# VHH binders against D-aminoacyl-tRNA deacylase (GEK1), part 34

Target 1, 317 residues: D-aminoacyl-tRNA deacylase (GEK1), of Arabidopsis thaliana (Mouse-ear cress) (q9zpq3)
Amino acid sequence: MVTLIVATTADPASINPAAALLAMPGWTAGPILPPDIKSFSNKQTRVIQHDRSIVKEDDLDLRWEEATGEVVDEVIFLSRHTAVSNRPALTVHPIGVLHLKDGESPPQGGKPGWAALPSTRIGPWFRLLKKMAEAHGLVPEFEITLEATHHGPITNKPTMFLEIGSTEEYWKRQDAAQVMALLMWEGLGLGGSEEVGKWKSETGKRKVLLGIGGGHYAPRHMDIALKDDIWVGHLLSGYSLPMEDPTQTKTTPGENYIGGNWRQSIKAAFEATKASFPGGEILAHLDHKSFKGWQKKAITEFLAEESINVGKPNDFT
Below, E stands for the ipSAE of ESMFold2; O stands for the ipSAE of OpenDDE; V2 stands for 0.75 times the mean of E and O plus 0.25 times the DockQ between their complexes.

## First folded at step 19 (VHH)

Design y04 (from t01, 19 letters changed; framework vhh_7yz9_2; at its last look DockQ between E and O 0.75; V2 from the best seeds 0.67)
Fold by ESMFold2, look of step 19:
Structure y04 (fold): chain B 317 residues (1-317), chain A 122 residues (1-122)
Amino acid sequence: as target 1 above (317 residues)
Amino acid sequence: QWQLVESGGGLVQAGGSLRLSCTASGFTFSDYAMGWYRQTAGNEREWVAAISSGGSTTYADSVKGRFTISRDNAKNTVYLQMNSLKPEDTAVYYCAATEYIDESGYTYYDYWGQGTPVTVSS
């Protein structure tokens, strides 16, 4: 089981947590990944440090295998977050570019219509991060939140991003970097304790959240993700659900037809979530208040057609 | 229950003016960037104008010098003042809201209004 942690020296919100983690016991130098990427090893964990845009270095999991012969089982990216509000945040999210059609060029890496395999650790580490941030006095200054699925880079194994936001001042915060390092240290069990967030299909609670709708910070889905033992897959904000307004199409809409890429987005996110959680019970949780009536009707009918189970909040117990 | 409700559309002669309003509820308006888009039948929505949470504005080339976007955070409202209207401006106008714009400037709009029709006669 190899966990690949990716940092870039171009971003203090990336390299500072990596440096804080590497200052903890047990690290040894690893191989150089082409073209000149340094690596470090501790038990099952590999840290690599490049100097490019974190969202544009594709296929680092496969490149690790090509260079070393080791199969990567999951990828964790350390990055900065920006927000329109500029408020400080610590965030966790899956990646994908679900709104674009084949042939369109993604602005922040990835590929059109693609959802990465979500890390199984997203839910458990979000809860652990919130607890650690509170214990270390970062709350309420930093908001601790999920983000909806967005951007690249392209990966082939379960993936998540851990981010510090939202301005230069906060990207550089060493206390935030230390909490992210502690999250990785404890979450990966590097100090000897049991790791957090590994999927075990034969035991325990097996309900997996697939978020449908809402805003970028997934407020209604976060209520579910804060419950004990709930797993988190993809979170599709309204942005990832392009739906054509039926009053503005040249073709008259047929009964029960709504255009746009929203069906493909839901299907890709569901299949990626299913692949990350073998034997899991995937429940689509709808942010009902984020949809107009015609949108909600179309989405619920499509979920039924595809036999994708819907979960109310009480079903996540 | 979030809402974006556009108003102020209607029928106007070429060369005339209209002022569109979009009122927001159900989210913290001051945390959001706002945009106006327009759509003609059978076509994709096209961007018209945007205003950041801090008040910085940008415009599509086709409307620069004729349209002005503004916001009033106390009233949770964004405006589009449209002057020197042309028949080509005929469309349904939508407001949109986002709390996330990436570093390339790509905008992740999650909320859209119902639209307000504007018709500019020759």
Scores: ipSAE 0.578, ipTM 0.809, lowest interface PAE 1.7, mean pLDDT 90
Fold by OpenDDE, look of step 19:
Structure y04 (fold): chain B 317 residues (1-317), chain A 122 residues (1-122)
Amino acid sequence: as target 1 above (317 residues)
Amino acid sequence: QWQLVESGGGLVQAGGSLRLSCTASGFTFSDYAMGWYRQTAGNEREWVAAISSGGSTTYADSVKGRFTISRDNAKNTVYLQMNSLKPEDTAVYYCAATEYIDESGYTYYDYWGQGTPVTVSS
């Protein structure tokens, strides 16, 4: 099985980290995927380079498997990050489109209601990234953060994005690119060390965070993700939990029914998370401060109905 | 707990003016872009205006020249000055807050107000 690292020359925050990684020893040229996707090989890692939008390249994992016969067990996308604050950031996050309903077109790839399998490396690499960034003097200039689930492309294997943000100036930062390269190098064990973030069902802590609520950067979920040996699945920001205010809804099926696709979103995120972490204990963590009372109540009740366990911060220790 | 509380809605005659306010609490207001949306019964929410954290504004074509969005970070408040109101402006107006906008300009709003109704009579 191989890990695919996907980069695009159209994005400095993508291609620079890839280039930095490829500058490290052990890489050889790999096959070209139609029509013009370059690849490089190092042990069980493949770097894929194209010049198109990453979020529009669906099923790269399947295409790779078809072209090479290699089984893909993970996909890592390199990309730039934008933010309202424009603050420098290094980010890690799962992908999916849980904020849109059927028939809507995602602006950043994927499909409505879809949640990718989250890479098991999200939590561990987030922590590792933070350490590396600190060690290399990128902190406090760069924020090290998670992002909520919010875009594509379509993937069929465990997936995560690594991103540099949040403006063009920072997308081009070479020191940031180097740190990202080192993260991949060390995280994948390319230098001979043990890889970081491989899921072991039989050993270690098996608690997996399913974040529900909060903003895009989910600070309260991040606090949990910083704990040792915590695994991270999907993070559903408020925008992925479309809930209809019962006081304004005329078509409410039941007295206590809360409309919107929030149920489907949670379920999809949970199922994808569960699939990535077989044997894991999935704990939904609610950002209570990000919910109105009626929202929290609805979500809590739904989680109970779906037999999804709820965890408080201390439950992740 | 976060809150977005809209106010200022009401009944106004065509050609009249209203000023909506949305007061935020429970999050760092200055780090968020704010938006106004409106919705009529049976229809989807329609984007009206947005203002970045830095004060850059954008408007739907239907309201350009008539509406003005502004913010006061010291008061954690975003405003929508609506002038030259038309009957077609009748809707419930919602404010929303986001800390993330992607490269396409798509805005991911985490928080929504309860809405304030605006009725413009002919």
Scores: ipSAE 0.713, ipTM 0.868, lowest interface PAE 0.6, mean pLDDT 94
ESMFold2 (binder alone), look of step 19: mean pLDDT 81; pTM 0.817

Design y05 (framework vhh_3k1k_2; at its last look DockQ between E and O 0.74; V2 from the best seeds 0.00; counts 0 for: pae O 8.3 > 2)
Fold by OpenDDE, look of step 19:
Structure y05 (fold): chain B 317 residues (1-317), chain A 123 residues (1-123)
Amino acid sequence: as target 1 above (317 residues)
Amino acid sequence: QVQLVESGGALVQPGGSLRLSCAASGFTFSDYAMRWYRQAPGKEREWVAGISSSGGSTSYEDSVKGRFTISRDDARNTVYLQMNSLKPEDTAVYYCAATEYIDESGYTYYDYWGQGTQVTVSS
């Protein structure tokens, strides 16, 4: 089985980390993935490089398997991050499109209602990235953050994005690229060290965070993710929880029924998270501050109905 | 707690003017681009105007260009929409939104919305 790292020359925040990684020892040229995707090999890691938009490249994992016969067990995408704040940032996040309903077209890949399998490395690598960034003097200039689930491409294997932000100036930062490369190098054990973030069903703490609510950067969930031995699944920002205000509309199911696709979103995120972490204890964490009273009530009731366990910050210890 | 509260909506005659306000709290207002949306009965919510976090950039829907002006006062954590030369077609619930994320294509994700304020333009 192999890990795919996907980079595009169209994005400095993508290709620079990839280039930095490829500059490290042990890489050889790999096969060309049709039609023109270059690849490089190092142990069980493959770097894929093309010049197109990453979010438009669906099923790269399957295409790789078809072309090479190698089973893909994980996909890591490298990309730029854009933030309204324009603040420097290094980010890690799962992918999926849970903020759109059927019939809508995602502008950044994926499909409505879809959640990818989250990489088990999200939590561990987030923490590792923070440590590396600090050690290399990127902090406090760069914020180390998680991002909520919000885009594609479509994947079939555990997936995460690593991103540099948040403006063109920072996308091109070589020191940031180097840290990202080092993260991948160390995280994947390419230098001979033990890989970071491998899910082990039989040992260790098995608590998995499912974040519900909050902003795009999910600060309340991030506080939990910083704890040791915490695994991270999907993070559903407020925009991924479309809920209809009961005071503005009546729903068919009843007076107390809250309309919107928020139920499907939570369920999809939960199922994908559960699938990535077999045997894990999935704990939904609610960002209470981000919800109105009626929203919180609805979500809490739904989680109970779905037998999804709710965890408070102290439960993630 | 994050809150956006719109105000200023009213009934006005065609050609009239109205100024909407959106008061924000519970987040670092100055770090967020702010946008106005509107939703007319039976129609989808549509983008009307936006202003960058710094206030240095503004943008407008074509139908409101030259008539509407978006501005912000960070000291008061408030974004405004000055609406002049109002038309019946401008009748809608107007919503304020705070932007947290912009993707590579410029698509914006909003995490915070107001409750909306009704604007009715009628003779």
Scores: ipSAE 0.009, ipTM 0.314, lowest interface PAE 8.3, mean pLDDT 90
Fold by ESMFold2, look of step 19:
Structure y05 (fold): chain B 317 residues (1-317), chain A 123 residues (1-123)
Amino acid sequence: as target 1 above (317 residues)
Amino acid sequence: QVQLVESGGALVQPGGSLRLSCAASGFTFSDYAMRWYRQAPGKEREWVAGISSSGGSTSYEDSVKGRFTISRDDARNTVYLQMNSLKPEDTAVYYCAATEYIDESGYTYYDYWGQGTQVTVSS
């Protein structure tokens, strides 16, 4: 079982962390993945360097298995982050394109209405990254944050993105690249320590966060993710929960549901989270302040209908 | 409580002026880009104007360029739309929206929308 780390050679926020990781001991040349994707091996970790955008790497996990015979356990993408604020950030997030309707073209890969299996490492590595960034003097200059679920590519195994943001000047920061490399080095146990964030299905119930609502950087859900032993699945910001205001739509009187793709979005994110955490206790955590009363009512009723448990902050541990 | 509250919509004569306000609360306003949209009866919402989080970049739909001005006051957590030389086709419900994430293609991901304010331009 292998971990794929994917870097793009033209993106400094991607290739520089990969290069920093490859400069550490134990790497050997690996196979060339068709067409001409170079790879490197260290224990159960494979680093793939390519010159194409993340949109063109659909099914890379399956293509790795077909080319090498090695079963992929998870995929980690290294990428740049952009932010409206342009503030520097180091980020961790799951992927999916939950806000689009069938037939719409995703702007950044994936497919409409789909959520990838979230990496089980999202929560534990977010906490580790925060500690490492603090220890290396990157805080408060860089924000260390989760991002809500967004974009592709299409993957079949647990996936997360590790990103450096948010402008060209910060994408190129070598100290940030080094911290991301150290995160991967320690998180995967390559230096000999115990790896971080592996899910053990035999250990009984563990709390898994499914974030509902809020902004792109999930500030209320981050408070939960900072708690010890909390695992993180999908995080659905307001843009992943399109809800049609019933006072502004021409809906037939007596219909039971608020329009928009929000139900399908929650359902897809819940099922993907459940699949990544066998035996886990999934708790939906609502950013209540981000919703109007009619939205909160509809979401709460849907969660109950689907038997998706709601967690208050105290329910996490 | 996150809120975007539009105000200032009114009935005005063609050629008149109007200033819309959108008061924001419950999030860090300075981290967000702000947009105005409008929706005329029987039509889809359309983008009207946008302003970056810093206020240093503004953009406008061609039909309002030169007539409308978007601005922001971060001390008051408010975005404005100054509308001059109003025409009957400007009649619509005007909405403000907030985003902290725009992807590399320019696709804008809105987390929050206001309830709208009615602007009517008629004799």
Scores: ipSAE 0.666, ipTM 0.852, lowest interface PAE 1.5, mean pLDDT 91
ESMFold2 (binder alone), look of step 19: mean pLDDT 81; pTM 0.807

Design y06 (from t01 with S52N; framework vhh_gocatamig_d2; at its last look DockQ between E and O 0.90; V2 from the best seeds 0.80)
Fold by ESMFold2, look of step 19:
Structure y06 (fold): chain B 317 residues (1-317), chain A 122 residues (1-122)
Amino acid sequence: as target 1 above (317 residues)
Amino acid sequence: EVQLVESGGGLVQPGGSLTLSCAASGFTFSDYALAWYRQAPGKKRELVAGINSGGSTVYMDSVKGRFTISRDNAKNSVYLQMNSLRAEDTAVYYCAATEYIDESGYTYYDYWGQGTLVTVSS
């Protein structure tokens, strides 16, 4: 079973971390994928480099399996990040397109109402990245943060994105690229050390964060993810929870149905998180301050209806 | 607690003007892009105007030249000046905020106000 790392030559925030990783010991040429996409092998890790947008390059895991006969265990994408603030960042996030209705076309890949299997490494690697970035002097210049679940591509195996942001000046930063390469080197155990973030349901802490609410950078959930040995699944910001205000919709008086795709978003994210963490204890952590009272009530009732346990910060121990 | 509070809606005659305000709290306003959306009865909510953190603006075609979006970071507020109002501008107007816009320009709004009603009628 292999770990597939995907980079694109069109993006310095993608190709530069990949190149920094490939400069480390132990890489050999791997299979060539159609159309003439180079790959490289080191132990159980495979790096591929292609020249198209990775958010729209669906099913790379299945295509690797078909071309090589090797079963893909997980997929890690290297990409750029953009931010409204333009502030520099190093980020980790799961993918999915949870807010769109069936039949709508997502502009950045994926498919409506879908959440990928989240990589089990999201939490552990976020913590390791923060430690490494601090040790290498990238903090406070770079923010080290999670991002909420968003965009594609479509994948079939546990997936995460590692990103450098947020402008062309910072996408090209070689010191950031080298820290991302060190993260992958140590995290995958390529130097002979023990790998970081592989799920083992029979040992250790088994609590898995499912983030509900908040902004794109998930600050309340990030506080939970910084706790020792906490696993991270999907993170649903407000944009993944479309909720229609019942007082502004022409409906039957007294009816409390709350429209929007928020139920489907939560259910898809929960099921994908559960599938990535067999035997894990999934705890929904709510960013209470991000919700109006009617939203919080609706979400809390739906979580109970679906038997999704809510976790307070102290429940993540 | 995050809040977006719209004000300034009301009844106005065709050709008239209104200024909508949206007061924000609970997030770092200068890191956010802001937008005004509207929803007429029985219609889908639609973008009216947006303004990024640096002040660049976008408008839907039917309001260009008539509406102006602006922001005041010192007051944590975004405004919509609406001139030459028409009956088809009748809608509930919503303020929205985001810290993430993807490379295609697709906007991922996390926060919405409750809306303010604008009625354009004789």
Scores: ipSAE 0.718, ipTM 0.870, lowest interface PAE 1.2, mean pLDDT 91
Fold by OpenDDE, look of step 19:
Structure y06 (fold): chain B 317 residues (1-317), chain A 122 residues (1-122)
Amino acid sequence: as target 1 above (317 residues)
Amino acid sequence: EVQLVESGGGLVQPGGSLTLSCAASGFTFSDYALAWYRQAPGKKRELVAGINSGGSTVYMDSVKGRFTISRDNAKNSVYLQMNSLRAEDTAVYYCAATEYIDESGYTYYDYWGQGTLVTVSS
């Protein structure tokens, strides 16, 4: 089984970290995937490089498997990040498009209602990234943060994005690229150390965070993710929880039904998270402060109906 | 608690003016881009105006020259000045906030207000 690291030359925040990683020892040239996808090999890691939009490259995991015969167990995408605040950031996040309904076209790949399998490395690598960034003097200039689930491409294996943000200046930062490379190097055990973030169903803490609510960067969920041995699945920001205000949509008095795709979103996120963490205890954490009373009630009731366990911050210790 | 609370809606005659306000709380307002959306009965919600953290604005074509979006970070508020109102401007108006935009410019709104009804009728 191999881990695919995917980079594009069209994005400095993608290709620079990849280049920095490839500058480390042990890499050899791998096969070329049609039409022009380059690859490099180091132990069980493959770096893939192309020149197209990374979010448009669907099913790279399957294409790799078909072309090489190697089983892909994980995909890591390298990309740039943008933020309204324009603040420098290093980010880790799962992917999916839970904010759109059927028939809508995602602007950044994926498909409506879809959630990828989250990489088991999201939590552990987030913590490792923070430590590395601090050690290399990138903090406090760079914020180290998670991102909520929000884009593609389509993948079939556990997936995460590593991103550098938030402006062109920072996308090109070599020191940031180096830290990302080190994260991958250490995280994948390429230097001989034990890999970080491999899911072990038989031992250790098995609490898995499913974040529900909050902003794109999910600060309250992030606080939980900083805890040792906590695993991180999908994070659903407010935009992934489209809920219709009952005061605007109710046709029958007394009905408690809240419209919108929020139910499907939660369910899809939960199922994908559960699939990535077999045997894990999935705990939905609600960002209570981000919800209106009627929203919180609806979500809580739905979680109960779906037998999804709810966890408070202390439940993740 | 995160809140976006719209106010200022009401009944106005064609050609009239109205100012909508949205008061925000519970998040770092200055880090967010803000927008006004509207939804008329039987129609999809549509972007009316947006303002980023730096004060740059965008408007739907039908409201250009008539509507003005502005923000006051000190008051954690966003405003929509609506002039020369038309019957087709009748809708529930919502304020929204986002701290993230993708490369396409697509906005991911974390928070929405409850809406305020604007009715333009003679």
Scores: ipSAE 0.809, ipTM 0.911, lowest interface PAE 0.6, mean pLDDT 94
ESMFold2 (binder alone), look of step 19: mean pLDDT 81; pTM 0.812

## First folded at step 20 (VHH; framework vhh_gocatamig_d2)

Design z01 (from t01 with G50A Y109W; at its last look DockQ between E and O 0.80; V2 from the best seeds 0.75)
Fold by ESMFold2, look of step 20:
Structure z01 (fold): chain B 317 residues (1-317), chain A 122 residues (1-122)
Amino acid sequence: as target 1 above (317 residues)
Amino acid sequence: EVQLVESGGGLVQPGGSLTLSCAASGFTFSDYALAWYRQAPGKKRELVAAISSGGSTVYMDSVKGRFTISRDNAKNSVYLQMNSLRAEDTAVYYCAATEYIDESGYTYWDYWGQGTLVTVSS
């Protein structure tokens, strides 16, 4: 299995964790990807460093394969995070651009209506990151959180982002960079310990969280993700669930169609999650308090129509 | 329960004034950016004004100098002072909230109110 870790030299929240990881034992120089992207290898892990926007460099997994003949099995991006609050954070999230229709231009890469295959490591690494950040004195200064599914780039293999936020001062924090490097070191088993977050197909009837609703930092879904042995797929915040208010549009009597891209968004996120977790029990967890009654009813009915199981918090055991 | 509840809409003559209020609950208000959007019949929803968590504001060009957005973190409320109202300001006005704006300035609105109707007519 080959893990491709992607960093950009333009971003201290990206290049500094990569540099911290590369300072650990076992790295050798790897091939250069066109046009001039340097790489490094350690066991089944490959690190590349490019100099462009991390969300705009599409298909790096396929480009690695074309340049080297080696198939990439997962992609991990190292990036900066911004927040309205400007509070420091260490974050983990899947990617996709679920709220846009064909023909609309994504603001930060990806493509309209698309959800990447989520990394199976999102849940386990979120929990590991939280423990490591606590052990290294970064909490409570840094919040350790998931983010809802958003942005690109386009990838073809299971993908996640690891981010340091939320301002230049914190993007540059070397202690945060070292914790992110330690997360990757331990999580990928590079020091010889057992790796964390690898999914085993067959007989794996383990619970996989599909988050529906809530805000960008997924507070209700994080309560689930903190439980032992819970796996995390896509997390659809309210912005990924565009729903048209039926009181603002004339409809014929008895017609209950709720417009907007919310159905396509849920379907794309579910199918991508299912593809990443073969044999897993996917449970949609609704942040009920974030929805109006008509929204909850529409979503619940759609999930039933699609045979997508709903999970209450206690169903995640 | 997350709520954004708009109030203060109504019928007003051209040149008149209204103050819209949006009361928020169910999230840490001071961590959020707030905005007012409007939608006239048959038209797309458009941004009217936004205010960051730190109080910085942005306005659409047609309302600059006439509308003022403000926030009161102690009351968990955002306001839109609308002066010198014109017939073209007739719309349903929506309050929106987000905790995430990307590096390009694109805003990911998670929460929306139900709207309050403003009608500017003689």
Scores: ipSAE 0.684, ipTM 0.865, lowest interface PAE 1.4, mean pLDDT 91
Fold by OpenDDE, look of step 20:
Structure z01 (fold): chain B 317 residues (1-317), chain A 122 residues (1-122)
Amino acid sequence: as target 1 above (317 residues)
Amino acid sequence: EVQLVESGGGLVQPGGSLTLSCAASGFTFSDYALAWYRQAPGKKRELVAAISSGGSTVYMDSVKGRFTISRDNAKNSVYLQMNSLRAEDTAVYYCAATEYIDESGYTYWDYWGQGTLVTVSS
């Protein structure tokens, strides 16, 4: 089984981390993935580089398996990050398109209603990234954050994105790229140390965070993710929970149905999270402050109906 | 609790003016982009205007020159000045906020107001 690291040659936030990683010892040229995607090999890690948008190449894991006969166990994408605030940031996040319904076209890859399998490394690597960034003097200039689930491409194996943001100036930062490279180097155990974030269902703490609510950067979920031995699945921001206000849409008084695709979104996110963490205890954490009373009530009732466990911050210990 | 509360809606004659306000609380207002959406009966919700954290604005074509979006970070508020109102402007108007936009300009709105009704009729 191999880890597939995907980089592009068109994005400095992808180019620089990949280059920094490939400059470390042990890499050799690998096969060309059709039609023209270069690859490099180091132990059980593969780096592939294509020249298209990072969100436009679907099924790279399956394509690799077909071309080489190797089994891909996870995919890591390197990309740039944009934000409203434009503040420097290093981010880790799962992927999926839970904010769109069937028939809608996603602007950043994927498909409506789809949630990728989240990499088991999201939580552990988030914490490791924070430590590394601090050690290398990137903090407090760079914020170290998680992102909510929000884009593609299509993948079939556990996946996460590592991103540098949030403007062109920071996409090009070599010190940030170096830290990302070190994260991958150490996290994957390429230097001989123990890898970080490998899921073992038989040992250790088994609590997995499913974040529901909050903004794109999900600060309250992030606080939980900073705790030791906490695993992280999908994070659903408010935009992934489209809910129709009953006071605006209902014609019949007394009906308790809340319209919108929020139910499907939660279910898809939960199922994908569960699949990535076999034997894990999935705990949905609600960002209560981000919900109106009627939203919170609806979500809580739905979670109960679906037998999804709810956890408060103190339950993640 | 995060809140967006719209106000200023009402009945106005064609050619009239209204100013909508949206008061925000529960999040760092200055870090968010803001927008006004509207939804007419039987129609889809549509973007009317948006304003970035830096003050850049965008408008739908049908309201250009008539509507102006602005923000006051000190008051945690966003406004929509609507002039030369037309019957087709009749809708429920919603305030929205986001802290993230992608490279395509697609906006992922995290929070929404309850809406305020604007009726333009003679």
Scores: ipSAE 0.806, ipTM 0.905, lowest interface PAE 0.6, mean pLDDT 94
ESMFold2 (binder alone), look of step 20: mean pLDDT 83; pTM 0.831
ESMFold2, look of step 21: ipSAE 0.681; ipTM 0.863
ESMFold2 (binder alone), look of step 21: mean pLDDT 83; pTM 0.832
OpenDDE, look of step 21: ipSAE 0.791; ipTM 0.899

